# Miniprotein binders against b1l550: the designs that were tried, part 279

Target 1, 279 residues: b1l550
Amino acid sequence: MRLPEELLERARDIHSEAPSHRIKLDRVGSFGLKVPVEFKGFLLLAEADVWVSLPEGRRGVDLSRQVEAIYELSNPPKDPFSLCREAAISLLEKLNYADSSGVSIRFDAPLQDGESLKYYGVEISSIASDEIINKIRVEILGMTACPCTAELIRAYKSSEIAATHTQRSLGILEVSTKAEHPDPDKLASIIERAMSSPLRTYTKRPDEGGLVIRSLSNARLAEDVVREMIHLFLEEFGHLPEDTHILAAVRSMESVHMHDIYAERSFSLDEIRKEISSH
Key: E = the ipSAE of ESMFold2; O = the ipSAE of OpenDDE; V2 = 0.75 times the mean of E and O plus 0.25 times the DockQ between their complexes.

## First folded at step 22 (miniprotein)

Design hb3 (at its last look DockQ between E and O 0.95; V2 from the best seeds 0.84)
Fold by ESMFold2, look of step 22:
Structure hb3 (fold): chain B 279 residues (1-279), chain A 89 residues (1-89)
Amino acid sequence: as target 1 above (279 residues)
Amino acid sequence: SEFTVEAEINGVRIRIEVTVNGREIRITVTIEKDGRRIRFMYIIVDPEKLAKYLEEIERIIKLFGVDPEEVKRLIEEVRRLIEEILERL
């Protein structure tokens, strides 16, 4: 049902009024929007949140303009990173009463896996004010093999047994920077290379044996995985601004325990360089 | 090597600062409209992405409601200057 146009003459403009309580709000927006994006030739359905700040003297936000801003930019579907950065700026330009805006976009990224595909999780955001801060979080599963158990078994009765427990481990890299978002495939690659072996969609018997042997020869503690992720990150992304902030983490679903192991390190590029050079 | 390109299009001031240091291209864009200023940057180490990010910058500037042909000419001038520097290296 469409209401009569003449009601516009009688209705109050609620959003432009002063609020009953003059309190600034940091994030007012639309959350859980479905937006199409194009990533490496794939059309993906992403989930997006959009928001702006609301000054103390304004009662409401123009929600239709917020939604319009991101949907206009998503048709036709395009690169989610460009969409994120452009939408954040568009929100700030369209809603001139706001002093900041933000956009987040979440999707599962496809990754080639032999003749098949696997995926990893991506969440990005851009927050715009007098500058733009871009953030990306990547999560991907890998396989880890415990070096402690491997060493104990090796030492047992001068055994020739090459054995240890292996498990799925979730690797996490989160980067916040003034520069454009890092390439998610490079972040995923860093995480996988830090693990004992990658996980596959499927393997034939000879290939499965090879993965297990590789994992045993590359056994790593969760702590080792985090340290290796940091080392590999610095090699690939050391060019980013010095105040770039990183979180590197691993959650290991230990096959011989009822609980998970977790390891984490947060740092800025400036901080970690000083730490490494002091040792 | 470094250069700066400035333009004013329909009351919007645009400043694009470029630094080329070996393989690294740093681009800082400042856009000012009605007293509001926004600044953002790119640090390009993958030369295949230069065209992509210049086109993104063009789209961002056009969000401010300015003459698209003038924006296109501004970005093409920036691309030409970068390519001249890269050719000399």
Scores: ipSAE 0.773, ipTM 0.928, lowest interface PAE 1.0, mean pLDDT 89
Fold by OpenDDE base, look of step 22:
Structure hb3 (fold): chain B 279 residues (1-279), chain A 89 residues (1-89)
Amino acid sequence: as target 1 above (279 residues)
Amino acid sequence: SEFTVEAEINGVRIRIEVTVNGREIRITVTIEKDGRRIRFMYIIVDPEKLAKYLEEIERIIKLFGVDPEEVKRLIEEVRRLIEEILERL
């Protein structure tokens, strides 16, 4: 049922009224939207959040305009990064009472794994004000092998390749920059290369054996993985602005303990360069 | 090498600052409308992606309700100037 349009002439514009309390809000918007995006030839249904700031003198945000803004830009489907940046700017332009806007888009990114697909998690955002800041978070699972147990078993059995416990580990790279979003596949690759071995969706027996042997031969602590992620990140993305902020983290789902091991480092490119140069 | 292209289209002031250092292209776009400023940046290390980001910049500028043909001309000028620099390298 649609209400008669003539009612709009009689109805107050509630959103434009002065609020009972003159307080600015940082974010008002629609969360959990579903938007189509094109990513590496795949059409994906991503989850999106859109918001703007609300000045103290305005009761509410025009939410319909926010939703319209992102969907207009989503047809035809485009890459989620361009969509994110364009939508953030569009929101700020369309809702001229706002001094800031933001868009977040979440999806599982397909990653080719031989004849199969694996995936990594992606969350991107763009925050627009006087400047635009782009943020990307990539999460991908890998495998770690414990070097401590390996060393003990080596000492005990005098084996060239020591057995050790292995576990799944979640690697995380989060980057906030004034440049465009870093390439998510490159970020995922950095995480995988920093671990003992990648995971595979499908393995034949020889491939599985090789994967395990590689892991055992490349045993790494969670701390090692984080340091390696940082190192590889600097090699690949050292061209980003010096004020670019990075979070590198690993959560190892330990196979011999009831708890997980977690390691992280937060840093700016300027900060970490100074740290490395001092050694 | 660096250059700046500026235009005013339908009351919207657009500034595109480009710095080329080797194969790295830095593009900073500033759009001013009705007393508001928005600035955003690209750092392109793969020249093959230049076209993609120029197209994006064009789309973004069009969001401000400016004449699309004038925006197209502006972006083509920027493209030409970048290509001229890249050819000299």
Scores: ipSAE 0.839, ipTM 0.944, lowest interface PAE 0.6, mean pLDDT 93
ESMFold2 (binder alone), look of step 22: mean pLDDT 85; pTM 0.840

Design hb4 (at its last look DockQ between E and O 0.98; V2 from the best seeds 0.84)
Fold by OpenDDE base, look of step 22:
Structure hb4 (fold): chain B 279 residues (1-279), chain A 89 residues (1-89)
Amino acid sequence: as target 1 above (279 residues)
Amino acid sequence: SEFTVEAEINGVRIRIEVTVNGREIRITVTIEKDGRRIRFMYVIVDPEKLSKYLEEIERIIKLFGVDPEEVKRLIEEVRRLIEEILERL
């Protein structure tokens, strides 16, 4: 049922009224939207959040305009990164009472794994004000092998390749920059390369054996993984602005303990370069 | 090498600042409309992506309700100037 349009002439514009309390809000918007995006030839249904700031003198945000803004840009489907940046700017332009806007888009990114697919998690955002800041978070699972147990077993059995416990580990790279969003596949690759071995969706027996042997031969602590992620990140993305902020983290789901091991480092490119140069 | 292209289209002031250092192209776009300023940046290390981001910049500028043909001309000028620099390298 649609109400008669003539009612709009009689109805107050509630959103434009002065609020009972003159307080600015940082974010007002629609969360949990579903938007189509194109990523590496895949059409994906991503989850999106859109918001703007609300000045103290305005009761509410025009939410319909926010939703319209992102869907207009989503047809035809485009890459989620361009969509994110364009939508953030569009929101700020369309809702001229706002001094800031933001868009967040979440999806599972397909990653080719031989004849199969694996995936990594992606969350991107763009925050627009006087400047635009782009943020990307990539999460991908890998495998780590414990070097401590390996060393003990080596000492005990005098084996060339020592057995050790292995576990799944979640690697995380989060990047905030004034530049465009870094390439998510490159970020995922950095995480995988920093671990003992990648995970595979489908393995034949010889491939599985090789994967395990590689892991055992490349045993790494969670701390090692984070340091390697940082190192590889600097090699690949050292061209980003110096004020670019990075979070590198690993959560190892330990197979011999009831708890997980977690390691992280937060840094700016300027900060970490100074740190490395001092050694 | 660096250059700046500026235009005013339908009351919208657009500034595109480009710095080329080797194969790295840094593009900073500033759009001013009705007393508001928006600035955003690209750092392009793969020249093959230049067209993609120029097209994005064009789309973004069009969001401000400016004449699309004038925006197109502006972006083509920027493209030409970048390509001229890259050819000299």
Scores: ipSAE 0.834, ipTM 0.943, lowest interface PAE 0.6, mean pLDDT 93
Fold by ESMFold2, look of step 22:
Structure hb4 (fold): chain B 279 residues (1-279), chain A 89 residues (1-89)
Amino acid sequence: as target 1 above (279 residues)
Amino acid sequence: SEFTVEAEINGVRIRIEVTVNGREIRITVTIEKDGRRIRFMYVIVDPEKLSKYLEEIERIIKLFGVDPEEVKRLIEEVRRLIEEILERL
C-alpha cells in the first residue's frame, strides 16, 4: 500500500529536528547494501556501506536519499572504484547538512589462473570532505616455504636434497591516498611475487612439482615477505602522493605449528623513502 | 608541461589542473558550489587509462546539476590539450 503523497506536507520532518542531546555523529548510514558492479567483464554483487556525518543540531539522516545516491549510480553496473568515488561525492552533494561522507565496497575479485579462476579479497572506500581520501585493501593467499628448515635439512646431509615445510600465507596491502585507488590486480601481483610461490586453483602432478620447486627456490621468512612487498610496492606506486599511507602485512599459517605468525609494517611514502635512502 | 582549464557552469566553478611529465599525467580537479570546495586528483601512469578517468571526471562534475553539454565540452578541451602535449613527447 502506498500512502497519499499529501501526508508529507502534514507530517513532522523528524530528521531535520534538533535532537534532545546535541551530540554530533561521525558515521550515520546504510550498511550491508548489495550493489551490482562490473569488474573485468564480470558482473558481481558487491556489499556496500554508505554514510555521512551528522551535525549536533540535526536529529537524523535522510536515509532514503542516501540509498538513492548509490543505487542511481550503480545502474547500469559499473567499475566499483568509480562507483565508490562518485557515490561519496554524490552523498555530500545530496545531503548538504553533512560535512563528510563515506562509501565502502567489498567484493571478491576474479583472477585468471591458467584455464581456471581464483579470487582475492578487495575492500575499497572513499571519504569525501574538502578533499577525497581513497583507501584500498587487498588480501590474497600465497605459498611460503621456510628458509630455516630448508637450511637445516641442507646442512644435515651436506647434499643437494631440498626440502622444507610450506604453508598458505595471507598477504595484505592496504593503501590510503588522495589519488585514485591503485589497481587491485597490481597490488595482488605484488603480494604474490613477494611470496615463495602463488597458489593455484588446481594443478596436475608435473605442474604441482614445479610449483613446489619454485617455492623452495624462493624460501622466505614472513618478515622478508613484508619487506619484499614494500620494495615491489615502491617500484610500482612510488608516483603516488608523498603522504600516501601503506600497510603491508602477512599472516602465515605455519604447517608444522598449531599457531600462525604475523608480520606488519605501516608507513607513508615520504617516511619510507627517507629510511631507504639512509643505506 | 602543465596547463589549467577553468569554467563556471550554472554557478558551479570548476578548475582542472594538469601536469604531464613523460608518461605521468597528474590531474587535480577542484569544484566549488555554494561556498563548499571539493578537490580530488588522479596520478595516471598508464596513458590508456586517460579516457576512463576523464569520463569519470565528467560524471562527477555532472553530479552538481550543471549543463551536461558544457561539461562535455570542458572535458573534450582538457583531452585535446593533453593529447597535444603527449604528441610532442
Scores: ipSAE 0.766, ipTM 0.926, lowest interface PAE 1.0, mean pLDDT 90
ESMFold2 (binder alone), look of step 22: mean pLDDT 85; pTM 0.846

Design hb5 (at its last look DockQ between E and O 0.96; V2 from the best seeds 0.84)
Fold by ESMFold2, look of step 22:
Structure hb5 (fold): chain B 279 residues (1-279), chain A 89 residues (1-89)
Amino acid sequence: as target 1 above (279 residues)
Amino acid sequence: SEFTVEAEINGVRIRIEVTVNGREIRITVTIEKDGRRIRFMYVIVDPEKLAKYLEEIERIIKLFGVDPEEVKRLIEEVRRMIEEILERL
């Protein structure tokens, strides 16, 4: 049952009052919203967070307007990156008392894998104020082969292809920029190419053998996987604004150890170019 | 090559600054309404995506409650000017 609209005339507008304690809040919003998105022809169910800043002189935010803003833009389902950027701006326009707004969207992105699909993790955000800052994090599993053990086995058996332990490794690229979100498939491709071999949903014996042979022929230290990710990123995205910030990381689930290996590097494009130019 | 297109639609001031260097297209959009300014940008290295991002810019400007036909004409003008520059390359 819907209540009569005339009650608005008699009721206090609690949200527009001053609070008892005049303290600005950075993020006031709705978290864990289910939002349909369209990605590469797939209809996906994404999880979204929306928020605005709240000035010290305003008691509350109209949460229904926040939720309405993103749902209006998500129906019909559309590209999650466009949705993220548009919703952040819409939120700031509709809730004009805020000096900033934000939207985060999370989903598993499908990637073609022969006759099947595999998935990688994507989380994006857009923070709007006088400018908009767009962030994307991509996580995808690959295969790595240890070059240290490969060298020991080569010295022992003198083989053409080094035998060594192989394992799954999680590659991570996180990019924060004033430009539009980078293409997640390109980020995922950079990560996979930096690894010893990609992982497959399934393989038949000949294909499985080929993956293992490729990984052994392309053995890499976790440190060098991160370095290769950075190299490939700069080739693909060196055009982004100079203050673009990147995190490149690998977590390797070493098959012969009880623990994982981790390597990472954070940098801005300006910083890394100066570093490279100094050598 | 670079150009700027400005328009005022229903009290909303819109500025679109474009730089074209080879196949790289940089678009900076500034929207000002009621004393608030919002600026955002695109760095397009695949010219085939130009239409997609121009359509997004059109949708964003429309969020400010302005005449959609005037916004459409503004975006079409920007697209035409970019395409003319690309033809010279």
Scores: ipSAE 0.775, ipTM 0.929, lowest interface PAE 1.0, mean pLDDT 89
Fold by OpenDDE base, look of step 22:
Structure hb5 (fold): chain B 279 residues (1-279), chain A 89 residues (1-89)
Amino acid sequence: as target 1 above (279 residues)
Amino acid sequence: SEFTVEAEINGVRIRIEVTVNGREIRITVTIEKDGRRIRFMYVIVDPEKLAKYLEEIERIIKLFGVDPEEVKRLIEEVRRMIEEILERL
């Protein structure tokens, strides 16, 4: 049922009225939108959040305009990174009472694994004000092998390749920059390379054996993984602005313990370069 | 090498600052409309991506309701100037 349009002439614009309490809000918007995006030849249905700030003198945000802004840019489906940046800017232009806007887009990114697919998690955002800040969070699962147990078994049995326990580990890279979003596949690759071995969707027996042997031969603590992620990140993304902020983290789902091991480092590119140069 | 291109289209002031250092292209775009300023940046290390980001910048500028042909000319000027610098390297 659609109400008669003539009622709009008689109705107050509630959103433009003064609020009962003159308080600015930081974020008002629509969360959990579904938007189509194109990523590496795949058409994906991503989740999106869109918001703007609300000045103290305005009761509400024009939510319909926010939704229109992102969907106009989503047809035809495009790269989610471009969509994110363009939508954040569009929101500020269309909702001129706002001093800031933001867009967040979440999806599982397909990653080719031989004849199969694996995936990694992506969350991107763009926050616009007088400047635009782009954020990306990439999460991918890998495998770690414990070097401590390996060393104990080596000492006990004198084997070249010592058995050890292995576990799934979640690697995380979060980057916040004034530049465009870093390449998510490169970030995922950094995480995988920092672990003992990648995971596979399926393995043939020879491949599985090789994967395990590689893991055992490349045993790493959670701390090692984070340090390696940082090292590899600097090699690949050292060109980003110096004020770029990075979170490198790993959550190891330990197979011999009831709990997980977690390690992280937060840093700016300027900070970490100074730290490394001092050694 | 660095250059700046400035234009005013339909009351919107656009500034595009480009710095080329080797194969790294840094593009900073500033758009001013109705007393508001928006600034955003690209750091391009793969020249093959230059076209993609220039197209994005063009789309972004068009969001401000400016003449699309004038925006196109502006972006083509920036493209040409970047390409001229890259050819000298």
Scores: ipSAE 0.832, ipTM 0.942, lowest interface PAE 0.6, mean pLDDT 93
ESMFold2 (binder alone), look of step 22: mean pLDDT 85; pTM 0.838

Design hb6 (at its last fold request DockQ between E and O 0.97; V2 from the best seeds 0.85)
Fold by ESMFold2, look of step 22:
Structure hb6 (fold): chain B 279 residues (1-279), chain A 89 residues (1-89)
Amino acid sequence: as target 1 above (279 residues)
Amino acid sequence: SEFTVEAEINGVRIRIEVTINGREIRITVTIEKDGRRIRFMYVIVDPEKLAKYLEEIERIIKLFGVDPEEVKRLIEEVRRLIEEILERL
């Protein structure tokens, strides 16, 4: 049922009132919105959060205008990165009492895997105020092979046995920058190339054998996976602004342990360049 | 190489600063309306992306409720200047 429109003349505008306690709020918004996006020719259902700041003198946010802002831009479905950046600016323009706005978009990105697909996790955000800060987090599973166990087994039988424990490892790259969001496929590629081998949706015996041989030929410590991620990131994205911040990490689900291991490094581009050039 | 294009469209001030260094194109956009300023940038290293980001800049400026034909002319001027500089390099 739809209520009579004439009630708008009689009802208080609750949102524009002053609150009983004049306290600024940092994030007021709508979370868990489902929005369609277009990524590499795929139509995906993404999950979005939208918010704005709320000044001390305003009781509430025009929440319907927040939702309207992102849905207007998402129809027809478009590139999620453009949507994220444009929506953050649109929120700030539409809700002129706010001094900042934010948008987050989450989806599983398809990646060609032979004749099938696999997926990796993507979360992006854009925070708008007098400047725009864009953030992307990519998570993708790969395979790591332990070099310590491989060397021990080689020494035990003088290389007669080519073996070590292998496991799934989750690689993480997170980038915060004033420039546009980095390409998620390039971030995913950096993570996979840093590992011993990619994971596949499925394998047949010849392909499975090749995957195992690749992992054994490229055995790496979790620490060196992180170092390789950083090296490859700098080669691909060294052009980004110097204050760009990166987190590189790996969480390894060690097949011979009851627990996971974790390695990470956070840095800015100017920080890491100084560190590397000092050697 | 470096250039700046400025415009005022329906009371909105727009500044587009472009720096070209080899294959790298840096575009900084500043939009000012009603005393509020917003600034954003792109660092383009893939020339195939230039058109995409110029179109995005055009869409963003239009969000401020300005004459779309004037915005289109502004962006086309920026595109022509970039392409002219790239042709000389």
Scores: ipSAE 0.790, ipTM 0.932, lowest interface PAE 0.9, mean pLDDT 89
Fold by OpenDDE base, fold request of step 23:
Structure hb6 (fold): chain B 279 residues (1-279), chain A 89 residues (1-89)
Amino acid sequence: as target 1 above (279 residues)
Amino acid sequence: SEFTVEAEINGVRIRIEVTINGREIRITVTIEKDGRRIRFMYVIVDPEKLAKYLEEIERIIKLFGVDPEEVKRLIEEVRRLIEEILERL
């Protein structure tokens, strides 16, 4: 049942009323929306959050207008990065009482792995005010081999390639910038290249053996992985604004322990360049 | 090389600042409407992506309720000026 639109003339606009307590809110919006996006030829259903700030003198946000804003921009489906930036700006324009807006979009990105698919996790956001800040978080699993155990086994029993424990490790790159969102496939590639070896969705026995041998020949600590991610990131994305902020991290699900090993570094491009130049 | 294109369309002030350093194209867009300002930036290192981001800028400017043909002309001017600079490098 749809109520007559003429009721709007008789009903109070609750959202535009003064609140009982004049307090600004930082974020008011709709969380857990599902929006279609196009990514590298795949049509995906992504999860989205949309919000705006609410001034102290306004009781509520026009939530329907927020939802309309993102869905208008999602038809036809477009890349999630453009959608995120456009929607954040659209929200701020459509809800003129807000001094800031934001959009977050989450999805699993497909990645070709031979004749099969891998994936990596993507979470992006765009925050709009006087300026726009774009954030991307990429997470992808790889494999690490422990160099310490390898060295112990080598010392105990001489072999050309020492056995060691291997495990899945989650690599994380988070980038916040005034530029557009960095390319997610490039970020995922940096993470994979920083590990002992990538994971494979499908492998034949000879390929599996080769993957393990590669990992053993490229044994890396969690600390090594993070440092390599930073190094590779600077090579690929050193052109970003100097105030761009990066988090590089790894969580290793150690196969010999019930707990994980974690390592991270947070930095701006300006800070890390100064650090490297000092050595 | 750098240039700035400015336009006022239906009371909306648009400024597009472009800086080209070798293969890097930096585009900064400022939109002013009803006393509000929004600024956003692109740093393009792949020339093939230039068209995509110019189209996005065009779509974003249109969100402010301006004449779409005037916006199209503005973006085409920016494109032309970038291409002229790139051809000279």
Scores: ipSAE 0.836, ipTM 0.944, lowest interface PAE 0.6, mean pLDDT 93
ESMFold2 (binder alone), look of step 22: mean pLDDT 85; pTM 0.847
OpenDDE base, look of step 22: ipSAE 0.832; ipTM 0.942
ESMFold2, fold request of step 23: ipSAE 0.775, 0.766, 0.772; ipTM 0.927, 0.925, 0.927
ESMFold2 (binder alone), fold request of step 23: mean pLDDT 86, 86, 86; pTM 0.857, 0.858, 0.854
OpenDDE base, fold request of step 23: ipSAE 0.835, 0.835; ipTM 0.944, 0.944

Design hb7 (at its last look DockQ between E and O 0.98; V2 from the best seeds 0.84)
Fold by ESMFold2, look of step 22:
Structure hb7 (fold): chain B 279 residues (1-279), chain A 89 residues (1-89)
Amino acid sequence: as target 1 above (279 residues)
Amino acid sequence: SEFTVEAEINGVRIRIEVTINGREIKITVTIEKDGRRIRFMYVIVDPEKLAKYLEEIERIIKLFGVDPEEVKRLIEEVRRMIEEILERL
């Protein structure tokens, strides 16, 4: 059932009224929307959040217009990065009382893994005001092998044993920039290359053996994984604006501990260049 | 190389600034409507993506309710100028 549209002429516009408490709100929106996107030929159902700022003198936001804005742009399904940037601008244009708007989109990105697929986590956002800030967070699992235990075991019995503990480690790159979102596959590749070895969806026994030997031959501290991620990031994305901000991190689920190990560094491109050039 | 293209379409002012340094293409777009200014940028290092981002810029400008054929002509002009510069490099 649909109510008569003539009621709009008789009803108060509640949203445009002043609130009883004049307090600005930073984010008012709809969270957890399901939005179709197209990524690398895959049709995915992504999770999206949309919001705008609300000035102190306005009681409410027309939430249906926010939701409508992103769904209009998602039909037909398109690249989630373009959708994110376009929707943030569209919200700000359509809701003229807002000082800023924001859109975030989350999905698991498929990645070719030999004859199969694997995935990595992607969360992007675009925040629009007088300028647009684009943020991307990529998370992908890899394998790490502990170099400290490897050396201790090698020293035991005159280095006759080549062994150490291996574990899944979660690598994280988060980039905030005025430029377009960095390519998520490149960010995932940087993280995987910094690990002792990548993880595979499946391997046959000879390939599995090779993967394990690779990890043992490329043992790395969590700290060194973070440093390598930063090095590789600068090679690939050093062209981004100087005020681009990056977080590089690793959470290692150390197989011999009841708890995780965590290493992290955040920086701007300007800051890290000065740091490196001073050494 | 560096150039700027400006247009006013249906009361919306659009400025597209392009800087080409070797293979790096920086595009900065400024859109002004009703006293509000919105500015965004791209730093393109893969020339294969130029067309994709120019199409996105076209779609963004159209969000402001302007004549789509005039927007298309504006973007085509920018594309031709970029391609001409890249052909000489």
Scores: ipSAE 0.752, ipTM 0.921, lowest interface PAE 1.1, mean pLDDT 89
Fold by OpenDDE base, look of step 22:
Structure hb7 (fold): chain B 279 residues (1-279), chain A 89 residues (1-89)
Amino acid sequence: as target 1 above (279 residues)
Amino acid sequence: SEFTVEAEINGVRIRIEVTINGREIKITVTIEKDGRRIRFMYVIVDPEKLAKYLEEIERIIKLFGVDPEEVKRLIEEVRRMIEEILERL
């Protein structure tokens, strides 16, 4: 059922009215939109949030315009990074009463693993005001082997390759920068390389054995993984602005304990460079 | 090497600042319309991505309702200037 258009002439524009309480809101928008994106030749259905600020003198945001803004840019589907940046800017232009806007896009990124696919989690955002800040969060699972248990078993059995417990670990890199979003595949690669071994979707027996042996030979604490992630990040992304902020973290789902081990470091590129240079 | 290209199209002021250090291309775009300013930046270390980001900048500028042919000319000028610098390196 569609209401007669003539009723629109009689209806007040509720959104443009003064609110009962003159208070600015930081974010008003539509959350949980589904938008098509193109990523590495895959057409993906991503989840998106779009928002703008609302001035104290305006009762509501024109939500339809927000939705239109992102969908106009989503047809034809494009890479989610360009979509995110363009949509954030478009929101500010279309909703001229807003002093800030934001877009967040979430999806599972496919990653080729031989003849199969694995994946990593991606959440990107762009926040626009007088400047634009781009944020990306990448999460990927890997495997860690415990060096402490390995050392104990080595001491006990005098073996070159000591058995140890292994577990799944979630690695996280979050980057906030005034530059464009860093390459998510590179971020995922950094996380995997920082762990004892990557995970595989499909393994043949020889490959599985090799993967386990690699993990045992490259035993790492959660702390080691975070430090390695930071090191590898600096090598790959040292060209980013010095005020770029990074969160490197690992959650190890310990196989011998009922709880997880968590380690993190938050830093700017400037801060971490100074720290490393001082040693 | 650095250069700045400025244009005013249909009342929209556009500034594109480019800094080239070796193979690193830093592009800073400032758009001013109706008293508002938006600034965004790219740091391109892979020259193959230059075309992609220039196209994005073109699309972004067009969001402000400016003449698309004038925007195209502006971006082409920036491209040419970057390429000239890169060829000398």
Scores: ipSAE 0.831, ipTM 0.942, lowest interface PAE 0.6, mean pLDDT 93
ESMFold2 (binder alone), look of step 22: mean pLDDT 85; pTM 0.842

